# Ledger of designs, part 10: VH-VL binders against p14714r889to1111

Target 1, 223 residues: p14714r889to1111
Amino acid sequence: YLRHEVKDPEKAISFLQDLLHSSGLSEDQKRLLRTSVLCREQLAKVISDSDIEGIEEGYVELDCSEFGLQESLEAVVKQVMELSIERKVQISCDYPQEVSSMRLYGDNLRLQQILSETLLSSIRFTPALRGLCVSFKVIARIEAIGKRMKRVELEFRIIHPAPGLPEDLVREMFQPLRKGTSREGLGLHITQKLVKLMERGTLRYLRESEMSAFVILTEFPLI
Short names: E, the ipSAE of ESMFold2; O, the ipSAE of OpenDDE; V2, 0.75 times the mean of E and O plus 0.25 times the DockQ between their complexes.

## First folded at step 1 (VH-VL)

Design v7 (framework fv_vulinacimab)
Fold by ESMFold2-Fast, scan of step 1:
Structure v7 (fold): chain C 223 residues (1-223), chain A 117 residues (1-117), chain B 112 residues (1-112)
Amino acid sequence: as target 1 above (223 residues)
Amino acid sequence: QVQLVQSGGGLVQPGGSLRLSCAASGFTFSSYWMSWVRQAPGKGLEWVSGISSSGDYTHYADSVKGRFTISRDNSKNTVNLQMNSLRAEDTAVYYCARESYDYFDYWGQGTLVTVSS
Amino acid sequence: DVVMTQSPLSLPVTLGQPASISCRSSQSLLHSYGYNYLDWYVQKPGQSPQLLIYLGSYRASGVPDRISGSGSGTDFTLRISRVEAEDVGVYYCMQALQYPYTFGQGTKLEIK
């Protein structure tokens, strides 16, 4: 119900923002547009959070459709670019050539939610020293299942300088929701539960001496 | 409509201190990074220091690190450069500049700082 | 630090003729979202520097279309298709990939 009442106004706002974006804007107008985009994203998160109990218990259904992986990755980078610019933290993207023509069957919006949340967290916990970056790497392994069906195993690596996320935050990501869970911890907790809903989905957080990384594995039917 | 108006330059002896100020108007000052760029007489441009929109993050060129301090007061729309232990090689015109994304779209008029005996 | 090298340092040009300035960086400036973190500025006699081109090829507001930026990675060019009297000044490239931001040495464009 809430979703029906709020998501339609959000889509109208998004459409108006697209129209304004194509206009010649002053810097003050561009800043207001960026602020409205952030407000829309925050509203979308609140709507998503309304389904927290369903996500936590694993009974929410994925809304699967055909989508292009390249387009999804571009949308994710666009979603996090404002924070990247604001914090002076660069994002380096490394995708194999196969990604550009890859069409998948799955829940595009949930995939974007997973990737944007882990990228945003990586950016937030990268020091604001230029010369340091967040690397967004995709590894794809295509597997034929019989003569007519293909699937792809996707590994997303979001690499950032050590030490990375605070230990308490990583702990909150994997522990059951409790009173006192931080806002950031709640977002990452929901993200790891969404990964569990994906086909063969796994999310790990690695700490090494020189770097830390989110490693997300998931599988999609390949169209 | 964007304006950056500088003040605080002058003549100072080596080892002395000077404070430069840059007053901003015509935009939401608290939303932008600010930088200082200098130009020695007859020479090119040298980036000196930068400060984040909140003031929580600062960066300095190695030539001024430990001697100069950049700060800002968002309630007064000012960015300041406190220059201590001044040397003859710090003699330059100092510009404040507004940083949009990763480029300087507006510059102040410049303030001359002369360090000599 | 990223070292920026401009060529030529002195550029005498006849009115109405084209002019080109080259800028090379010691490391690639192509980074996040496919942007080149290279900007071009001009300082006209007695004035503050002013932005001409940002992120490699995007023209700043009020800059005429006869001025353009191109290049990627480590090699960049600022081109003026037809030099006008008002183009006299010192041109600088700047990398904004990482702190400290570094400028080229400057190219003085003069009418001959």
Scores: ipSAE 0.000, ipTM 0.422, lowest interface PAE 16.4, mean pLDDT 80

Design v8 (framework fv_vulinacimab)
Fold by ESMFold2-Fast, scan of step 1:
Structure v8 (fold): chain C 223 residues (1-223), chain A 121 residues (1-121), chain B 112 residues (1-112)
Amino acid sequence: as target 1 above (223 residues)
Amino acid sequence: QVQLVQSGGGLVQPGGSLRLSCAASGFTFSSYSMSWVRQAPGKGLEWVSGISGSGGSTHYADSVKGRFTISRDNSKNTVNLQMNSLRAEDTAVYYCAKDSSGWYEEYFDYWGQGTLVTVSS
Amino acid sequence: DVVMTQSPLSLPVTLGQPASISCRSSQSLLHSSGYNYLDWYVQKPGQSPQLLIYLGSNRASGVPDRISGSGSGTDFTLRISRVEAEDVGVYYCMQGLQTPPTFGQGTKLEIK
């Protein structure tokens, strides 16, 4: 029986999580299990085998269009709000004022995937103690490329209390995938590959004494 | 019923080339990764190469990297191993193997009959 | 590369008696998913390898209950509760956690 489920890792994860639901779990364990189920469902909706391979190889074509950055950021925060409330971890947003009027040309949905995944992971690994929060900070550097063109370099910082993500999870994010990679590890690995597909995209994970952070850099043409 | 039927192989001189082929049936070929595993006479098993279900990702053992090329034709349900710059130490029975996964080398649930490759001294 | 070490390399056994093969890895094969990426294969004389056990302890289709896999992390065991003539062959463990997948050196199980 498990042989069939293992041939489809998402089905195997779903099956195992369903089995855990029937177990005598603590309330904390039940909440974590529910969160992992939601994360798995999100992955299943947006990621197919062909998409994963294209992303791994770096040849997925971005679906670029004009979008508003403020609207995109608001959508991302809304997407992660349920977990934020469930874990009693607040999200503090710090955007420069120019973000509210900024219109970009790029792949809005992929940007939202990147930001949602990193925010979900940050919330997941933030203790619900002392009103601790995840800080979502945007830094924008606008550059004129001549008389007719402007671009913006965006730096997204998703800051959370130390120690942050487990070392194994950060390893999974940057190393080649293995079978049975956790749902978070798969999501974060795909996320770092998606960032590399973005214009001048880079993703770093920083650990410091008091905080840890995802630092995502990418560039967009300004409309 | 899953079947992997191999062809190719034979005797070749050092520096020569051979192409091995493996024809698959009984499963959705494009959904599973395929690997080649070899066994030198009287020795154990050594993984040499793998290819994802779509053919976009390929992986090689250090001992064959730059000399061997794995490929697949999903319209014909075949996986191939092109072996160039062959050395005496490449002498082995080569098996094609079906992975349990579409992406990575997890475990090999079915194996072909094997193809002997002999590289003369 | 992950080094896989089997013991014993030669295992003469009397029909009907139990047999055990050990497999040790140079690093833990326990993944954060909870799976141990350790598999067992048997190669019977003149035949291709065939899967016996996958992911530590799961029996492949058609494999009898007398054959079982156990262990976690770096130390694994394949056990045959009562050896039959059809069990003659060379047994290999393999790790699938790290690329490249690596095999143990093999254990030859023979009657007598």
Scores: ipSAE 0.000, ipTM 0.415, lowest interface PAE 19.0, mean pLDDT 80

Design v9 (framework fv_vulinacimab)
Fold by ESMFold2-Fast, scan of step 1:
Structure v9 (fold): chain C 223 residues (1-223), chain A 119 residues (1-119), chain B 112 residues (1-112)
Amino acid sequence: as target 1 above (223 residues)
Amino acid sequence: QVQLVQSGGGLVQPGGSLRLSCAASGFTFSDYYMSWVRQAPGKGLEWVSGISGSGSSTHYADSVKGRFTISRDNSKNTVNLQMNSLRAEDTAVYYCARVDTAMVYFDYWGQGTLVTVSS
Amino acid sequence: DVVMTQSPLSLPVTLGQPASISCRSSQSLLYSSGYNYLDWYVQKPGQSPQLLIYLGSNRASGVPDRISGSGSGTDFTLRISRVEAEDVGVYYCMQARQTPYTFGQGTKLEIK
């Protein structure tokens, strides 16, 4: 249901890079085009009002394929880098060694959408102060079932300084969609629904005195 | 100031009908799920029915499904419970309650309306 | 349907002493959000029910610190650290994890 409406971010970026180099655009037009790239990237994750009912009912299909986890994590960090730089908020990545060789079977683009949306939200609500950062951690638990099957349980922690997200935004993430839901709340609600489509998928938002965090748990077959 | 004011109860014979109403004030009515909860004399609480803020989704306890209909009029800030084919076991005090849409808790309750079904 | 079981059903307590009520659900009330959709309500004689605790452990506005909720999954506890006369009433746990929402049988708290 949503697959037909959402553009591939990598193909869109490639197309725009070609336009910037091959067309006879003025410097003002190039500046506007660069700005529109960021806006279009964000809109590619936004669902129209007419799609709200479909999302609540779970009409979205997963497009599963083999992919490398390290490559996916790198793509996610690249996708959020512009906001990170603009807001002067650093991203610190902490991955276990086995991630570099890990190949999974699942929906790579939906995983990237989940992780980028939670990272973007974390960056937006982190103050631009020296020593403050968003920490992106991955914890992998590999389980072998017999000789022919391996699975991995992945825990993604996106940690940011307290107080974190506004209560209303966390509320919008976990409650049924309604007309008047904020754009950010809609994005996070879609993210929560997408996590539910993943195998054993769970998404939590934790608040502590010094930090807050998204905790995303999901399971993938290992190739 | 949040208020829920109920009306409509009374005595009715088995097989009869009654309509309960709950008038809300002090909040944006269309943003809240609304519920009806009943309590038979000397017994515990039983959730009966609920309706989403827009009115697009309704839910019912099995004991009342097909007999009771919940509805709301957001322009008048009212939620209604139409009770048909009433039975002696429907005798209870009926409460309307506001449900926080985000956390799903019943934070404000009406004063209650007594419904007595007897011959 | 999710079945909610409370114990004890009758709880006589001396003023100033602690009181605890247990609530058990037939299914886990822990949602993917990380919240336990378990609430506690009190009904005082002649009054409508009032919210005490929501999402397992959060106090409703105006509820004193002596009243607290704890637990996760299928086992929950409401605790009153020191019972006062105004605490007399029937206490209900309720699951809001899924419809139909269901209440426990109620625990009548009485002063000895």
Scores: ipSAE 0.000, ipTM 0.414, lowest interface PAE 17.6, mean pLDDT 79

## First folded at step 2 (VH-VL; framework fv_cemiplimab)

Design c12 (at its last look DockQ between E and O 0.05; V2 from the best seeds 0.00; counts 0 for: pae E 8.6 > 2, placed apart)
Fold by ESMFold2, look of step 2:
Structure c12 (fold): chain C 223 residues (1-223), chain A 121 residues (1-121), chain B 107 residues (1-107)
Amino acid sequence: as target 1 above (223 residues)
Amino acid sequence: EVQLLESGGVLVQPGGSLRLSCAASGFTFSSYWMTWVRQAPGKGLEWVSGISGSGGRTYFADSVKGRFTISRDNSKNTLYLQMNSLKGEDTAVYYCARDYYDSSGYYFDYWGQGTLVTVSS
Amino acid sequence: DIQMTQSPSSLSASVGDSITITCRASQSISDYLNWYQQKPGKAPNLLIYDASSLQSGVPSRFSGSGSGTDFTLTIRTLQPEDFATYYCQQSYSYPLTFGPGTVVDFR
């Protein structure tokens, strides 16, 4: 029956990815494979995020490792592309060239979670009209600290057409959790708290007459 | 530049009523929650009431709940506080403040100059 | 209601001193704690939000720290304009509440 048919779906995906990785693939094909692995890992991390009280109190600690920024951004875009297609909302990406070679030390999966949630919310609250765009922009500012240490301040802008998120949803993102918080509000609140856990992390939501935007600042050591 | 100007504070007898106004300029008024905070002479600050940008949600301190009403007219960029059944403990300078939701939901980034309400027999 | 306390209630200091003001909440408020400065005859102004984030235009000699129930405001290298009353305020739950204030006077 159903249990026999769907056993080990993640194992099957992992096996296929490992096989394709070992088969003399181009760098573009290897990049796609790595992105698929990162998407699976992000899903597992979301499933394990059951301690909302710990997030609210700042109890959650980041799980830091080395990661490639371009691979992370590609994973984020892939994660939201299905909704983008369904809603007929185009995503415009604007990454500086140095992103392709950046290796960072930080919590890659939490970064993807933050960016994916804000991007999904932006797509969700863009009118379902053909040709409307959500802009995903990355700005990098590299800082040297001594001879051996470099850091980068990353500014992520997720820009979407006005009016943007409803006023109440933006309040739910920033206010303490309470009874009656919407599902969308809960996701955004968790995201806002995760950003605060990151080094010099800030999240802002700008509301202008023509557009609205999430602005996320984070800082990482460069490898 | 964001500016808030309160008006309407006067001397009033216990049990009386009074309406305060706060004129707002320099920002999109309807996009922001607004708040009243009061300060008794020589004392600290006390949050009184808040109202959402649309006016559909209102909140009150327990000490004024049922006696005070908060409202706004977004076409006139004006915030109001209707104060009924006034008591001596309501004597204070009343400030209007803009509630701001960038990075957190309940901090007051711009304040008016305040208007004095005195409740005395 | 969440009760907020501050210590000291007043202090005297000289220009150039560094001072620390403590704020304590009656229950955990995570990092939902703001600091305001009020000069005599003036409205309060926001210094610090979310325990440690510096409001735009506030000098870097101001800093905040803490989480849970215990919070501090630190002013490094006091300037003449820093002699004022300082209030903490919890933004965790309604009703929103302020601490009783700390008066910083010229010695």
Scores: ipSAE 0.012, ipTM 0.587, lowest interface PAE 8.6, mean pLDDT 81
Fold by OpenDDE, look of step 2:
Structure c12 (fold): chain C 223 residues (1-223), chain A 121 residues (1-121), chain B 107 residues (1-107)
Amino acid sequence: as target 1 above (223 residues)
Amino acid sequence: EVQLLESGGVLVQPGGSLRLSCAASGFTFSSYWMTWVRQAPGKGLEWVSGISGSGGRTYFADSVKGRFTISRDNSKNTLYLQMNSLKGEDTAVYYCARDYYDSSGYYFDYWGQGTLVTVSS
Amino acid sequence: DIQMTQSPSSLSASVGDSITITCRASQSISDYLNWYQQKPGKAPNLLIYDASSLQSGVPSRFSGSGSGTDFTLTIRTLQPEDFATYYCQQSYSYPLTFGPGTVVDFR
């Protein structure tokens, strides 16, 4: 039912984006439009996920294509801005300079989904106190495999102030789905499963006295 | 096939320390949360502590926080409970249990036979 | 913390009887409720998980029901081996907590 109900509006948004693209936009406007397109595509993909069980069992196939890492990260940050403002939690992004030029081969939409969910969760469970910040750090390690093939190992570190995620949500994230799993827990669990589908993908949640962190590792072919 | 065997329970004086062990077999130990539950003589069951498969997450009952530490060695398929500053009220049979997760999770489907810890002067 | 209570604390029954034990949580725990059986000098055994799911190998005369705060364990046609202490346990949130137990003994 939901899939059918959102299909027409999604198509309309897509159509409007195409029209805007042809309307003589400034460079900044084009950038915003590209970001919006990525968000729309991500939305469409999530909506198409009708088989949560398939994700749980790891039978979901990734749709890989060439994408720019910077554009992907921008789309992720834009998705959480509203919550960030609402919660009065600042997002501090720390990307290496190389990110701006990185072209990768992989499932960008799944990457956006993973990063947006973890970032949203981090913001959601950050106390609404002035001056608190969620840090979004990206570490890139380029590896040469053979004469012509390069790969990049990416580490995404999302650091948020204590107390961090509730213990129950952390458990729900890493344990198999069960009846009664919370909405938040389901999202995090799916996120964890999606990471596992990615090349050398790992997701960890670290908890310390003053801060907690999502640590996501994955590897992509570098184009 | 799944087996849990606790050991280390002895008589100890108040204020003393003791480490319990639970040897696991018959399943992929590192994939499962593990739990300690204790039972004072003639009393009910009390959850003491839990630990995630990787050991990265640990949980404690308030009654033992700051005194007990839970750990595991997945290479040895062994669960540990380090008990410090022991009190008389810590006297109990201590059970290790597997926290099952396959379909529904969050229940203890296998238990050891328990090991008796007696704290007395 | 979520407090668990059970009723009755003890009951006497005969072989062939049907008995019901109740468990109550201080707050809603959805269906995150498990039942265990413990015989004297033995470790507990899982009977029911998620309020109503029968653990493999457990006789069908055992059944669980309930959601939210009120739960029941029913034993139909009580057998000699069923005389034991029964505990409910919530797995909704940490710290995990058990009910005080219900002793089922011979009449």
Scores: ipSAE 0.030, ipTM 0.553, lowest interface PAE 4.7, mean pLDDT 91
ESMFold2 (binder alone), look of step 2: mean pLDDT 92; pTM 0.945

Design c13 (at its last look DockQ between E and O 0.02; V2 from the best seeds 0.00; counts 0 for: pae E 12.6 > 2, placed apart)
Fold by ESMFold2, look of step 2:
Structure c13 (fold): chain C 223 residues (1-223), chain A 118 residues (1-118), chain B 107 residues (1-107)
Amino acid sequence: as target 1 above (223 residues)
Amino acid sequence: EVQLLESGGVLVQPGGSLRLSCAASGFTFSTYWMTWVRQAPGKGLEWVSGISGRGGSTYFADSVKGRFTISRDNSKNTLYLQMNSLKGEDTAVYYCAKSDYEYGMDVWGQGTLVTVSS
Amino acid sequence: DIQMTQSPSSLSASVGDSITITCRASQSISDYLNWYQQKPGKAPNLLIYDASSLESGVPSRFSGSGSGTDFTLTIRTLQPEDFATYYCQQYDSYSYTFGPGTVVDFR
């Protein structure tokens, strides 16, 4: 059932290529669509290559290495840009140079997977109205443990207009997987479990009268 | 202040019916999963029922399925438990509880006592 | 229904002791486990959610660990206010179940 919900990206790409060659779209429009499909293919591969049973049970091993936060944040925004344009939703990014220039030790791919899924969900559930915006903020709190080692607590906020996610999806994100879980719910659930695997990782979804937000906390060694 | 206040617990004959209420304040009631948990005198906790924030999904323990229903009125910030075909084993203190998105029951009411006796 | 057991059912301890309570599930529940504290005549209080995450306002002397079928609650330096009954609770199924409880008495 879960494979049926995710869709085969190779088949989707083949179908789109046939459509592009038989359509009346301009060469620029075809190029943009191909680029968007390739970016979504990379995102889908990251999500669908996960060991779902291992993630659910908490037995997935993180693949830690040194990485630059700026490159990670840029990759995340790029991965969601096609949907942002399609839904006419602006993305406002607030990650100051000090934060984005950090080099961290951790699982870069899983961090990107977490941030991309929460951004995609926020964009998907923002009404396609003029001037609506999803805000992506990063807040850092640096702790010096000793002269040779620093750690940073990162708080990622993905803020979108009220009412936010449907209650059914929020339930699917936090409750155990069940028969009939939606594709969007599965993606969010996996994301929530991945955040828990991160050091001091927590994921919350807040609803307020004017906005809703994902709030993701995690901690990394700072290089 | 997040507050939950149960009411409606009373002495009832076996086979009777009773409705419990839980008044909520201090949080956005409609966005949270709500639950009923009971505790027989001198015994442990038993989960009874749960309801989603908009009320579309309801769940019940096997011991009460078919006899109890759960509902909420989000305009009144009130959770309900309708208890039918009551039995002696339904005698307990009934708590309502608020769950957060990580599904811990983080706020509990004071409890209301239901006694089923002839 | 997933059956939950707790060990010990009762325990006597002194202020300053470190104690451990074990909870076992009849099948894997991943980390879908909460711990509650209940004092006589009072409603339960959430201590630990998701097996190991400390609820806000809970003292750091409490900790939880485990995954799958075996879980523990540890109280590092027992205080007078910690004498209570402790329950584990799974939420892997919609038939949420509590363990039978562990009474922690003053010795």
Scores: ipSAE 0.000, ipTM 0.532, lowest interface PAE 12.6, mean pLDDT 81
Fold by OpenDDE, look of step 2:
Structure c13 (fold): chain C 223 residues (1-223), chain A 118 residues (1-118), chain B 107 residues (1-107)
Amino acid sequence: as target 1 above (223 residues)
Amino acid sequence: EVQLLESGGVLVQPGGSLRLSCAASGFTFSTYWMTWVRQAPGKGLEWVSGISGRGGSTYFADSVKGRFTISRDNSKNTLYLQMNSLKGEDTAVYYCAKSDYEYGMDVWGQGTLVTVSS
Amino acid sequence: DIQMTQSPSSLSASVGDSITITCRASQSISDYLNWYQQKPGKAPNLLIYDASSLESGVPSRFSGSGSGTDFTLTIRTLQPEDFATYYCQQYDSYSYTFGPGTVVDFR
């Protein structure tokens, strides 16, 4: 029912975005529009996920295309800004300079989904204390065999202050789904499964006394 | 001094398994691609496998794909080659080599002999 | 897959001679070619990278040239220590390919 109800509005948003694109926009406005398009596409993809069991079992196929890493990261950050403001938790982004020109081949929408979910969870479970910050770090390591065939290993580190995620959610994230799995746990579990679908994708959750962190590793062809 | 030292080469029967090791010293091991190259007796060089500095990427020649696995332990400065389902044509001296920034293999070990025979 | 060939398979020369070895790729590999020297019972040594760049420590009598599909290694004023087998190697793709080698022996 929800999928059907969301489909028409999604198409309308898409149509409006096209109209805006053809209108006279400033460069900043164009950038915002591009980001909104990426968000819409991500939304559409998530809505289309009708088979959670398929994701659980690893039968979901990735839809790979060329994308810019910076644009992807911008879309992720924009998705969590409202919550960040609401929770009074600052987000500190740390990207290497090469990210601005990095073109990758992969499923960008799934990447956005993974990063937005982990970042949102981190913000959600950060105490609403003045001065607290969630750190979003990206480390890129170019690894190549030959000059024309390059790959990049990406490490996404989302660091948030203690106490971090509830232990129950962490368990739900990494354990098989059960009938009693929470909504939040399901989201994190699906995220974990999506990471595993990516090439050499790994997701870890580290917990220390003062901070916790999601550590996501994945690899993409570098274009 | 930059040095690579292979070990583990022995006589094995067809269908057997063997793991080779390559100990590295004199350079920051984790920052370099490492490769295995083999040479059958009286024959030329054949690239076997490569692995990225952090081990995130692995590549294989078609002749060994599905049978061989390459790995590394950067904490021990050691490169490994796990060889399964060995065949007679796998008989060779196996070299480990460090790739330089221009993708040339600028440092080689002395090699270790693997003999596959019944 | 990229195929590599070398010519000649073997040649005899004298000390002081100038020799040229050729390497050919089945398709264009730009300048993504290395040259190695191997002596009997020893590991190969890198001589030239990127078709024409001399590896550190290699004598200047060695030189490489070419791009695309045709490459050459030249040894000027051949020295006694230069008698060995020489291999070209492409690194244009993830699958490295060595040439079959050229044996340079005494005349």
Scores: ipSAE 0.018, ipTM 0.557, lowest interface PAE 7.2, mean pLDDT 90
ESMFold2 (binder alone), look of step 2: mean pLDDT 91; pTM 0.926

## First folded at step 5 (VH-VL)

Design a0 (framework fv_cemiplimab)
Fold by ESMFold2-Fast, scan of step 5:
Structure a0 (fold): chain C 223 residues (1-223), chain A 118 residues (1-118), chain B 107 residues (1-107)
Amino acid sequence: as target 1 above (223 residues)
Amino acid sequence: EVQLLESGGVLVQPGGSLRLSCAASGFTFSTYWMTWVRQAPGKGLEWVSGISGSGGSTYFADSVKGRFTISRDNSKNTLYLQMNSLKGEDTAVYYCAKSDYEYGMDVWGQGTLVTVSS
Amino acid sequence: DIQMTQSPSSLSASVGDSITITCRASQSISSYLNWYQQKPGKAPNLLIYDASSLESGVPSRFSGSGSGTDFTLTIRTLQPEDFATYYCQQYNSYSYTFGPGTVVDFR
């Protein structure tokens, strides 16, 4: 329903973006155009998520395609940069070398949605103090399952200073939506359910004396 | 390396009180939910109580609510179950278990037997 | 409280058989269900969490499926070490409940 209402405006925006892309653009203008395209795609995903019950029960199908992991991670960091700057909380990225050449088959926009939501929450609950940051770490384990086939197990760690997220918010993330839920908790709950739709997907929240972390595990075929 | 060890199970008279302890090692105790599960001789598993990593949230089965309390000391890596107003039907092996925010109880202790009898 | 039932209460099987155990909740629990294995005199061992996710270190012959009120644990190509009691457990409600158990006997 919401998807239908936005269909024609989206087509018009897409057409205008294509016209701008065909124009002689400066590097700054090309960068802004790229950001506009990403914002449009994110909006389309948000609108398509109107059926919370479908997500809750696992009936939503993933929209899989080939994508570059490095590009997706960079897009996610870009998406959360405004809040990072506003709150004066730095993001430190730690990726293994193989990530830069890694091509995956999966739902790129859902992966970005999962990572951006957990990063945004981590930034929100990090104090703006000198030397404090949110660490975004990726661990990749590659497995060959045939002569020409490979898969990768990805572990994403989003580490932030203690105390981290409120206990009530973590509870809302993992418990059923049958009771009242905050807006922040609803976003994280949907994120947890989207992770469950991923191949071997799991999401955990760890709390230690000096740090807390989201730990997200999922598998992708390698291209 | 990851280990849970229960202690405190003894014979106790009906109406009595008893405190069980569970010593944890090999993991960051304060970050995990902990739970108590019991099993009467020859019977199935019954969830008794759960506590969040910080100790700020506690939950109880209806059969023990108002009689039992769960607590933890994160500085000592120890979980406790205080059992008051004990009844014959509380006779069971009591297990402590580690849980990760309701995903599952992945590490269990060996259990400690509590017998409530005159 | 959410009531859990299991079927069958017991079954006899041979090594190499494939068996199915069912678990039913008195009300919808979405996918918030775990499966455990318990051998005589031992503590339970987690097999499957969130209805279908295999716990690390658990053999791939174990699988879980279902959502809502009806859930299934399947053990393919039964091995000697699989003869045990199996329990389902819901965590949709904070008063967590276990099923009554299914005893899988050898022979």
Scores: ipSAE 0.000, ipTM 0.394, lowest interface PAE 18.3, mean pLDDT 79

